VH-VL binders against GTPase-activating protein and VPS9 domain-containing protein 1 (GAPVD1). Designs and how they scored, part 15

Target 1, 239 residues: GTPase-activating protein and VPS9 domain-containing protein 1 (GAPVD1), of Bos taurus (Bovine) (a5d794r147to385)
Amino acid sequence: SYLLQVLRYLIEFELKESDNPRRLLRRGTCAFSILFKLFSEGLFSAKLFLTATLHEPIMQLLVEDEDHLETDPNKLIERFSPAQQEKLFGEKGSDRFRQKVQEMVDSNEAKLVALVNKFIGYLKQNTYCFPHSLRWIVSQMYKTLSCVDRLEVGEVRAMCTDLLLACFICPAVVNPEQYGIISDAPINEVARFNLMQVGRLLQQLAMTGSEEGDPRTKSSLGKFDKSCVAAFLDVVIGG
Below, E stands for the ipSAE of ESMFold2; O stands for the ipSAE of OpenDDE; V2 stands for 0.75 times the mean of E and O plus 0.25 times the DockQ between their complexes.

## First folded at step 4 (VH-VL)

Design s21 (from s2 with heavy chain D99E L100G S105T; framework fv_rolinsatamab)
Fold by ESMFold2-Fast, scan of step 4:
Structure s21 (fold): chain C 239 residues (1-239), chain A 120 residues (1-120), chain B 107 residues (1-107)
Amino acid sequence: as target 1 above (239 residues)
Amino acid sequence: EVQLVQSGAEVKKPGSSVKVSCKASGYTFTSYYMHWVRQAPGQGLEWIGEIDPSDSYTNYNQKFKDRATLTVDKSTSTAYMELSSLRSEDTAVYYCAREGEWYDTYFDYWGQGTLVTVSS
Amino acid sequence: DIQMTQSPSSVSASVGDRVTITCKASQGISSWVAWYQQKPGKSPKLLIYAASSLQSGVPSRFSDSGSGTDFTLTISSLQPEDFATYFCQQYNSYPYTFGGGTKVEIK
């Protein structure tokens, strides 16, 4: 289509010519990012793919009696009122307080790992119906940017993963009602937070092998199925 | 279906103690704090204390800390409240109640209540 | 202790009326307030928590508003089953405390 050729042109003459094409892509304000968003949101096969991939795991998340999956100990503590903190953790500064906070963090991390891996599993299951137009765009990005000597293969793969996850899938995970994946289903504060956690971790997985990643985050990412994301990308770019 | 079933009414003499039971069913007993609340005739609701069934950690209203003892039996999914040194002003309906989801201390399910009458 | 002052103590109303009950905390409690309904001879039933979250199974005619120290429970169109006593509860600080109750009676 005409729009596909314009997107290819923008990869060649906007992203490739940038001093930092990955930052430009993720910032989302360049011509390529704007046009990609408009194209993908108007693409029927993209809506079908997102619905097939995300409807079931999102509905399961909304229906299940899930905890607030905060994994930052300080933010987790701050969520609770002073009375709740004493009830859950005991006296501030005590050994029990530290132990109980860590137990809740560990429990939330285990649940979050299972949840993210569930979303990754649905992505893998539905790879066969990934939109041909989007597959072509990702393939063009990979081929065009792989010709740039200053960009390592890992960074090019990371950019392609950013396009698939940060620019296409994650917005639908965080705002499924806006993307028509769910209709008339309430999303409470806890469910929204958990969807945002899934989106954040999918974006962090896109940073695998990147030097920009937080060292603490890199350690925890070992629990996730990174091979599934890599396999998904390999199928999309055509080997 | 969540249910909290309490033991029957008791009549006690001043200075004695009473132990009320609350048998839980329909949910994972160790996942929610259990609370005890009383209501004296013609008076409002008064919180007595709470217990975490997973490790028996307790917090008490200071008014009751010297007389109330909260315990649980995980094997039978039963919570207990014992109140000692009973006075006539302890005459009340005693309720067990489950805390809400997300660790907020509102009470989403209540037992039917146990009337404790302290009289000579 | 945080004192929860509830008003009015009683209100006489007819089916279809809008009923408003207020609850004032003696110090700031953010949004950590819950509302209960109690019918004669029965245990309390949770209506609303966290100053805006409606409990599952509770009719949409029940709503609340407020933050900090001043809170309000509203029944938009009173039904026959709504004649009961209503209590507010703070859960910001120990000990958890309840309002004195508001009895909604048939006019």
Scores: ipSAE 0.000, ipTM 0.437, lowest interface PAE 15.7, mean pLDDT 83

Design s22 (from r6 with heavy chain S57E N59Y E101R; framework fv_rolinsatamab; at its last look DockQ between E and O 0.68; V2 from the best seeds 0.00; counts 0 for: pae E 3.2 > 2)
Fold by ESMFold2-Fast, scan of step 4:
Structure s22 (fold): chain C 239 residues (1-239), chain A 120 residues (1-120), chain B 107 residues (1-107)
Amino acid sequence: as target 1 above (239 residues)
Amino acid sequence: EVQLVQSGAEVKKPGSSVKVSCKASGYTFTSYYMHWVRQAPGQGLEWIGEINPSGGETYYNQKFKDRATLTVDKSTSTAYMELSSLRSEDTAVYYCARDLRWYDSYFDYWGQGTLVTVSS
Amino acid sequence: DIQMTQSPSSVSASVGDRVTITCKASQGISSWVAWYQQKPGKSPKLLIYAASSLQSGVPSRFSDSGSGTDFTLTISSLQPEDFATYFCQQYNSYPYTFGGGTKVEIK
């Protein structure tokens, strides 16, 4: 209630006046970001939306997906003991070792792409019940920042997508038990890592292209259904 | 439920061979490595080797490499350990055990054990 | 081969006691240790793996700590069903090797 007025004020006088409003928003430490988090976490309709959207794909991940979906070759290797490395990849430094590591990376990337696209599908299915209060805030951000001459339309849309994914949905993906999405279901180390991977990639999809220049991220983004994210934003902002 | 059921106790003479079986049920046999571990009376555990049931790839503890042979029969979901040139020191309970995950090196399910006694 | 040395060889304890079992590797093995429980006449049972992961169905009173060469299994409040022999196992290097075992006996 009063927080909606304060959030509108902060869009007008904090984000709009910033030299780089998207960076400020993504950093998550500005007054707008802090108040948005408190407001959304206290909103019952937001909890209902997150549960409807995330409970099913998270439970499927906990039951069905046992592979650790690491896509960095060096970090992948580090997960295994030297004996396990010999078992999985062969002699260290051999051509076969490099080939087998790359095959596992490629397999994990394919699984991760399918998993993220599954979460995007559930988001699309539940767009119709997105909370009115959050829809209003996103709409206000779009309207206010679209008046700024130095901001491209794509940048404003990217900021609205950041607010929806990085600031609202992704925290619940990474910590579903803390957000009340699941209860009495254990989250082991592998499942937690996979949820973090999903959250990381959903946050990257909030960017228009790869504006921060990560080559690995650029490669991954080409494999996701970006049209679903655009459609979701269009419904939320009312067009 | 996951079960590993081993063949019965064996009494063998020095210089002979023994072949122990381990029948798996309750999971996809080819998805997990199978290991063999022995325990001499009143002693600790000793790892013999591992086999991938999918491809038949093996790795042996050097101590047993010249005498142990690990095989599988995918059609019956059964793993086998054959130990040749038996000595009195080979008297032990022999266990089959399954990897926790397909790539692991520690064991969540164990057979009941097969006592092999080597005596003249 | 990497040698795993357990201490003590045996410990006498009462129900409710805190029991600590130590395992020392002859070489650095990072955190690549698993722990097993074995009751007389039965097969070993996996308790803990991958540094600190508790196997499904194992009570929370069991915990592991350590890295490098020194590892500890702790039973925070011993129960009647915990009287057994405990083994550590390294999986850093082939061949996999086990500790000599620690027998937890009723006092």
Scores: ipSAE 0.495, ipTM 0.811, lowest interface PAE 2.0, mean pLDDT 86
Fold by OpenDDE, look of step 5:
Structure s22 (fold): chain C 239 residues (1-239), chain A 120 residues (1-120), chain B 107 residues (1-107)
Amino acid sequence: as target 1 above (239 residues)
Amino acid sequence: EVQLVQSGAEVKKPGSSVKVSCKASGYTFTSYYMHWVRQAPGQGLEWIGEINPSGGETYYNQKFKDRATLTVDKSTSTAYMELSSLRSEDTAVYYCARDLRWYDSYFDYWGQGTLVTVSS
Amino acid sequence: DIQMTQSPSSVSASVGDRVTITCKASQGISSWVAWYQQKPGKSPKLLIYAASSLQSGVPSRFSDSGSGTDFTLTISSLQPEDFATYFCQQYNSYPYTFGGGTKVEIK
């Protein structure tokens, strides 16, 4: 494929030559990232993989009819009327109020963690049908960048994971309709919000060690087994 | 299916008390607040109060705070509203109504209503 | 208490007509408004909540708009089954209060 050749070229002449390829990739605007997204979106095997992987966990999320899994205390509070706040949390400014808000935040965080773990589980179990062309290009990226002295292997792995999650998987999680994963069920505002939360957490899991990210999800990262994301990458690049 | 079934119509004398029941079914009774709303003939709706069946916490409209008593029986999934010192102005249809998830204070299910007539 | 002033008190309309009902709150209540439909001898039925969310099963001809103090329920094309009394409700603050109602009658 000519596109694969160009992607290979961009690994050598754009990513490898960058002073900070991780940052470059995170911006998502470099030629490699743009072409990678375009390539993956046009790949039928990728569509099959995403559908096979994400359909069930998304459907479960929709069926469970969850409330807004908000983990930002301030935003969580703002979602309720003053009367509702009083009802749910008690007197504003009280210790009880703060405690009750935190309990709800913790509950929502736990639910999100559970959801994300479910998604990761499906990713892992379906890695066997991961598109060969995408597998190849990610492997090329790993091999090429691993030979760069200024880059640590762990950092290169993180870049590969970030590419897969941020540029391939997470967009599909957030907008499954666009990717044809969900076509027969409307996604309401609550579900959309929760999908976005899941997408954000997945993306942040790939960006381990980075100070950048949504503060609301940072606290949840410690609840994940870091090996789960690593295992996914291992299957992709080791296959 | 969610259902709220209220007790039958009542005719009361001024100064007496009335206790209306609302039996809930089709959902977890303790997971939603129960509200009471009344409607005088040809008039609008008036909120009386709410009760959390789980803990028994109540909040009353100040207008009824001294006369209305909300209670629940969890074992039978039944909510009760007692109104004392009845007046002719208390003649109305009384509704129990369930709120939505997370204690949202709009009402998705209503009882059929109980007419309470106060007359000498 | 927050007063909900509903207008008009009654409106005569024909099938197919656009009907607009207004509810004005005495103070800011954000979007914490619900709308109900009530037919004679029946309990109120929830139509819209949170000033934009349609209750399940409610036809799309029903919509609402507004934030703060002014709220509007709109029936884009009145149907025979829509002749009823409509009420707004605020649940921003205790005590919860309702509008006076708007009776939609057949012209």
Scores: ipSAE 0.442, ipTM 0.787, lowest interface PAE 1.0, mean pLDDT 91
Fold by ESMFold2, look of step 5:
Structure s22 (fold): chain C 239 residues (1-239), chain A 120 residues (1-120), chain B 107 residues (1-107)
Amino acid sequence: as target 1 above (239 residues)
Amino acid sequence: EVQLVQSGAEVKKPGSSVKVSCKASGYTFTSYYMHWVRQAPGQGLEWIGEINPSGGETYYNQKFKDRATLTVDKSTSTAYMELSSLRSEDTAVYYCARDLRWYDSYFDYWGQGTLVTVSS
Amino acid sequence: DIQMTQSPSSVSASVGDRVTITCKASQGISSWVAWYQQKPGKSPKLLIYAASSLQSGVPSRFSDSGSGTDFTLTISSLQPEDFATYFCQQYNSYPYTFGGGTKVEIK
């Protein structure tokens, strides 16, 4: 289509010519990123893939009635009034306070890990249904950027991963109504928060060996089915 | 369904005591704090105190500290509020109330209220 | 103790009107305020909690705003079932305290 041709030329003239093309992609505001998102949003096969992959785990999240799965202890504490903090954790600054906060963080982390592993499982099940035209664009990006001497193959592979997660999958995880994945149920504030946590962790898994990761989530990375994410990306990239 | 069912209205003489019961059903009684709130005729709401049914820990509004006693009976899932040394200004509807979530400090489940009238 | 001062004490309004109720704390309480509705002879009903979270089953015409010491409850497009007394509650510090109430009545 005409948009595929434009996207291919933006790989050549915007990304290839950039000082730091990975950082440019991750910002999500360059012309390639914007057009890729618009192109994927207009693809029926993309909607089919996203629905087949995301509908069930999102519905499970909505039904489970979880509280905010906050894993940053400072943000967790700030959700409570001073009276609530005293009731739940005890004296501010004490060992008991820190231990009780950490116990709640650990409980939330375990629930979040289980939830993200559900999403990873559905991603694996639907790997071979990935839209053909999106796969073609990603393969064009991989081929074109692999010819750049200053970019190692591992970095080019990581850029393809960033594109797929940041510009395609994670936006649909965070805003499934916009993508038509969920139409029958409202998504309340807690569910939205937890979907954003899922999106963040999925993106973090793609950033293996990256300096740009969120430090708060790195301690939990060993608990995920990250071989499923890598296998998905191998199929999409063709390598 | 969560329900809080309170004992019936009482008429008391000054200087006596009253004990209001609140029977809980539809949830795990020991997982949520129970609160007591009163409302004098034509007036606002006043928090009396709270009790953790799990261990019996209490926290009282200082205004009632020497006169109010909160207890629970885990075997019947029933909370009690006793107010001693009654005077006419204690005439009010007394409510039991439960937290929305186990860690909250505001109340979405209320008993029907128990009118306590203190008169000569 | 933190005193919660509600105003006005009563409001006369018609169905479809927008109603605003104010609650002022005697000291800073961040955003730790909840709002209740009470009809005559009935127990209070929680409307809004935890920084503008709407309780399940409460219509979206109810909203609140404010932080620090000044808080408001707003009812857009007043309905017949909304004629009641409304209370604010702070949960920043023990003891928990309530406003004096605002009666919303038919004009």
Scores: ipSAE 0.380, ipTM 0.786, lowest interface PAE 3.2, mean pLDDT 85
ESMFold2 (binder alone), look of step 5: mean pLDDT 90; pTM 0.927

Design s23 (from r6 with light chain S53K N92Y Y94W; framework fv_rolinsatamab)
Fold by ESMFold2-Fast, scan of step 4:
Structure s23 (fold): chain C 239 residues (1-239), chain A 120 residues (1-120), chain B 107 residues (1-107)
Amino acid sequence: as target 1 above (239 residues)
Amino acid sequence: EVQLVQSGAEVKKPGSSVKVSCKASGYTFTSYYMHWVRQAPGQGLEWIGEINPSGGSTNYNQKFKDRATLTVDKSTSTAYMELSSLRSEDTAVYYCARDLEWYDSYFDYWGQGTLVTVSS
Amino acid sequence: DIQMTQSPSSVSASVGDRVTITCKASQGISSWVAWYQQKPGKSPKLLIYAASKLQSGVPSRFSDSGSGTDFTLTISSLQPEDFATYFCQQYYSWPYTFGGGTKVEIK
């Protein structure tokens, strides 16, 4: 209970007083971020929630043979040598080249959409066991920062999303071995990339305000069903 | 800053050909695909084809493949659309339009349009 | 070819009204849809592209939603300069195709 009061104090006297509280959260070096990480990592109900939510979909991803799910056409092309590009896509700058690259992007995107929706499904299924302490912290952040005139509603929601996803759920998605979600299962380069894609998209699908971001990355978000992520976060953030 | 300026209106006889130009300025001409789209009076938009100014590669809507020819002149940053065997149904405003990215086809800048009237 | 069916073909509205335009693809196209505004005698202007990205200079009252086969363009509070014809466009596959257009006219 005392740690929760200290976290509330830091929201009020560190984050609220900052000229850019979101930057402080994203950097992860302010007192609030350090204490939040220590608190959440030591919280039994948090580990229980993460394991119940993430173990199954991550293990399925690791044991199934999956493609490298790159959806940025330029990065997809850069993954191949010029000779491989010619073989796979044809002459650079040709109609065939553009068509074949688009076909691969479309295939990867369909697979990534299915994968992200799978993780969303597990999050929804396990919402009932989301830690009450963490829900309270997110609610306190929303309440306290909503009183700041210079912060738009979208920015406050984005910060709550950062705390919930960037600081808690997504690190466990990307590094499940570090968070004890999986044991003795190897994570190769392709699997790690796909887990990073899931984490990135979960964060971005949940953002609703005007904020910093790569326009190309943001353009990919409309290809995914974002309603389920928003609904999940509203249940959690709403307290 | 970015501008696409098209040639003036034309009146052509059935069976003839028309060649419309589109002069680009304010950006690197070879970095973006150029598209051609037409609109018959009071009707919707119809995509004709695209050209990569860097390599000269083209892709056409099958409906126009045998009659349309897209070319570019890199030295003058000008794109051309030639349409042959004209019919009265080809009477339309023809637009050139720039692709925002080579891998996507949505058009951020459009020419002012060239009215081509086919009549005897 | 992917057919884009747009409805309604026309709508009469007053300044301040909420206007909704729908677009239906004949097959799944994810969210690969762009929206254009065209005023009489002018070339089309890009409004929204690349999965809900608003084109520079386009007012925030314009928004879109949808995925798969059903897409919607919404104008939250119609202004005098919004009376125009609106088109959807799929860029999922060749040939690129447009909806038939929706004329938003003054009531």
Scores: ipSAE 0.000, ipTM 0.392, lowest interface PAE 15.7, mean pLDDT 82

Design s24 (from r6 with heavy chain Y33W S57E, light chain S30R; framework fv_rolinsatamab)
Fold by ESMFold2-Fast, scan of step 4:
Structure s24 (fold): chain C 239 residues (1-239), chain A 120 residues (1-120), chain B 107 residues (1-107)
Amino acid sequence: as target 1 above (239 residues)
Amino acid sequence: EVQLVQSGAEVKKPGSSVKVSCKASGYTFTSYWMHWVRQAPGQGLEWIGEINPSGGETNYNQKFKDRATLTVDKSTSTAYMELSSLRSEDTAVYYCARDLEWYDSYFDYWGQGTLVTVSS
Amino acid sequence: DIQMTQSPSSVSASVGDRVTITCKASQGIRSWVAWYQQKPGKSPKLLIYAASSLQSGVPSRFSDSGSGTDFTLTISSLQPEDFATYFCQQYNSYPYTFGGGTKVEIK
C-alpha cells in the first residue's frame, strides 16, 4: 500500500540518517513513529492479533483483586499518608522503615515479573497470527539498519523489539478499552496502574540492547523471560 | 458476612477501669487492624487507638495513651479495650471498627457500640 | 493535632434537594479524608474514602471533592433515608481526627 512505501522511505531517510535512531524511535514523535501508529491502528489484522493476545490476560488482571504494583521506593512511600507509613513501615529514617519498604518493593517486583511473563507467554502463543504488513515493516527496519556500521546487531534487534512492543503492543496494554480489546469491563485506578507497569516493563525489555553496556540495566531485567521476546522477534524478522 | 459483636453496657464508678470486648467473625482476624473510637452522647467521634492482631503492634491517641490498653486474643478472634482511671467525661459509646484493607485507617465495619456510663 | 472543622453544624432540607457539607483541615492533608454517615442509634457507615472512592453499596448521589485543606461532601438529590449525621475523618497524621458532624434534618 502507499503507506507501507512511505514507512519504508522513513526508515531509509529518517531513522537510518539519524545519529541516534533508537532514541528517535523511543521518543515516538518522529514521522516514522507517528505514521506507524496510524497505520497499525487502521489494520484489522492488527486488531485481531491484539485481541487474541491481550484480551484474556487483561480480563484476568481486571477480575483478580490485585495489589498496586509500584516498584519505585519513593513513589511507593508517597502513595500512603504519613500515619499509614508509620503503621506499615515504622518510624521514618529507621532501619526498620527502609527494610519494610524494600520488602514491599521486592514483593511487588516478584508479582510484576510473574504478570509480565504471563503477557509474554500470551504473545508467544499468538505469534502465528501476527500481521504480515507489520512483519514486513519490522523486516525492512532490520535490513536497512543492519547496514549502519555504528549500530551493533543487538541495538538493531532492540529497535525492532521497540517497534513491536513500545509502538504497537504496549499502547493496547495500557488502554485496552480504546483499542477495543475489552468492552463493558471497568478499569479502576489500581488495574490501570498495573497495566501501565506491564507496558513500561515490556518497553524496557525492548530496550535491553544497552547503548553504553550499562550492567545495571542488563542485571535488573534478567528476571524476565527474554528468550520469548527473542523468539518472537526472530519469527517476525524471518518474513 | 463480616460481623463485630461487642460486650454489653457497663456502669462504672470514677477511678475504676472498664474492659470492652469485640468479637470478630466472617474474615481473617489477623489480616486487618482493629480500631477503637468513642462517642459521647450526642457528640462527635474520637479515635482512641489501633492494634494489629497479627503482631500486637499498637498506636494510641496521646490523650488516651496512659489509660488505654488494647489487646487481642487470636484464639477467639476477640479484641479488647481497657480504659483505666475512669472519669465522668469518659461516659460514651465505645466502638470497635475494622480497617477497610489491612493498612487503610478508615473503617468499613463497626461493632454495635458499648455504652459505658461513669457515675457515682 | 489536625483539627477538622465541619460546616454547617446542621442543615434543614427537603427530599430532592442538593445538600453540601464542608470540611476544613487545619493543615494540608492532600486527599486523605474519609466520610461517614451515622443514623440515630446506629454505628457510623463508611461512604467515601481517599477523597474520591465511593464505598461499595453507597448510592451514586453521594460524591465528594476537594484537596489540601478544603473538602466537600455532596448529596445531589436528598432521599428520605439520607437524613442522618455526616462526619469527615483525616488519616494523614496521628491521631486520626473527625469533624464535629453535620446533621441533615427534614424541613
Scores: ipSAE 0.405, ipTM 0.778, lowest interface PAE 2.9, mean pLDDT 85

Design s25 (from s1 with heavy chain S57E D99E L100G; framework fv_rolinsatamab)
Fold by ESMFold2-Fast, scan of step 4:
Structure s25 (fold): chain C 239 residues (1-239), chain A 120 residues (1-120), chain B 107 residues (1-107)
Amino acid sequence: as target 1 above (239 residues)
Amino acid sequence: EVQLVQSGAEVKKPGSSVKVSCKASGYTFTSYYMHWVRQAPGQGLEWIGEINPSGGETNYNQKFKDRATLTVDKSTSTAYMELSSLRSEDTAVYYCAREGEWYDSYFDYWGQGTLVTVSS
Amino acid sequence: DIQMTQSPSSVSASVGDRVTITCKASQSISSWVAWYQQKPGKSPKLLIYKASSLESGVPSRFSDSGSGTDFTLTISSLQPEDFATYFCQQYNSYPYTFGGGTKVEIK
């Protein structure tokens, strides 16, 4: 297998040479991103790690009678027909309408906090079985990009976090059936949306200190165990 | 398992009233709106109204607002539809139906139906 | 009131056939439409809601498409148990209204 050697080469000659390696990585269409996806998806230890980490919290989400955890007030309102909006919130444009919508947003936000913290707990618990090959690749990226004068340490850490979460963990959170994490469980629209919310918030927590974070989740960010995500990255980088 | 069990068939004279019951089981009665829908023999479905078992709030099809009264008894998990001033065109099968999860007004579970015949 | 017009009123089909039923709303209902199956002497059964969500336990051969005013229910490979009457329902606005029904009959 030359894939591991080629990935190291691409870090050195594609990402390091780029004027904006973080944008290139996040876009997901560069040679490194494509090859990383192919490598990780074919790696048994990666599937083992993802299953050990995500199967239980995802199955709990699917089996539990969960609400649609929308936190954008306008999108939350649009989920209901005009007739149902009046039934739930009162007359459109009234103070009561705004108050009832905000109450539902606040309730959904609290439920999302609990859900994301559950996923973080499972990630922390299963860090010990993180794939050696993927650890090595992330470590090589950290080492190689840390030698670039124009890149701050925080930006290099953010790129390593993007690789771990945006390129590896979060796709499996959002599409667990495609990654073989679940098999005989239906994923309805509500469950899919909630998994997407978990993925979005995990990425947001990993970007602590970045102004690129989702403004809608900032008020709730302090309720999450962000230290577990940082600790996970530190273990993966290898100190 | 969710079940909605309705009262038996009724034969009524024009001008009288009928009261149909619908006993719910297998779920939290106060968490879902209950709807009433009728179907004349060989015809389509017609929505009569809805009731929130928790608060007692009702909304009616204007066609039935003056004659239909929807109520609930939380202690027995039973919904009622009363239709007054009956006419021959009110001859139909009357269904109770549970609203979908989380306030969507599609109907996921239906009672078996109650035939109301209005004849002089 | 929003009128829901179904076409055709009836269709004769054989097992294995693809059957399509259309439903047209007199004004936009976005995606707030549900589809029901009713067999003679039985209550309607929910098939699809919110113009795309298949009800739990409903076979994957049932699908739908459309938004706004034009909606279609498709049965991709008709089975013996599918001979029934099908109804669309809008729940965008009060009063909730149903289509006139489409009877799928054995050929």
Scores: ipSAE 0.151, ipTM 0.586, lowest interface PAE 4.7, mean pLDDT 85

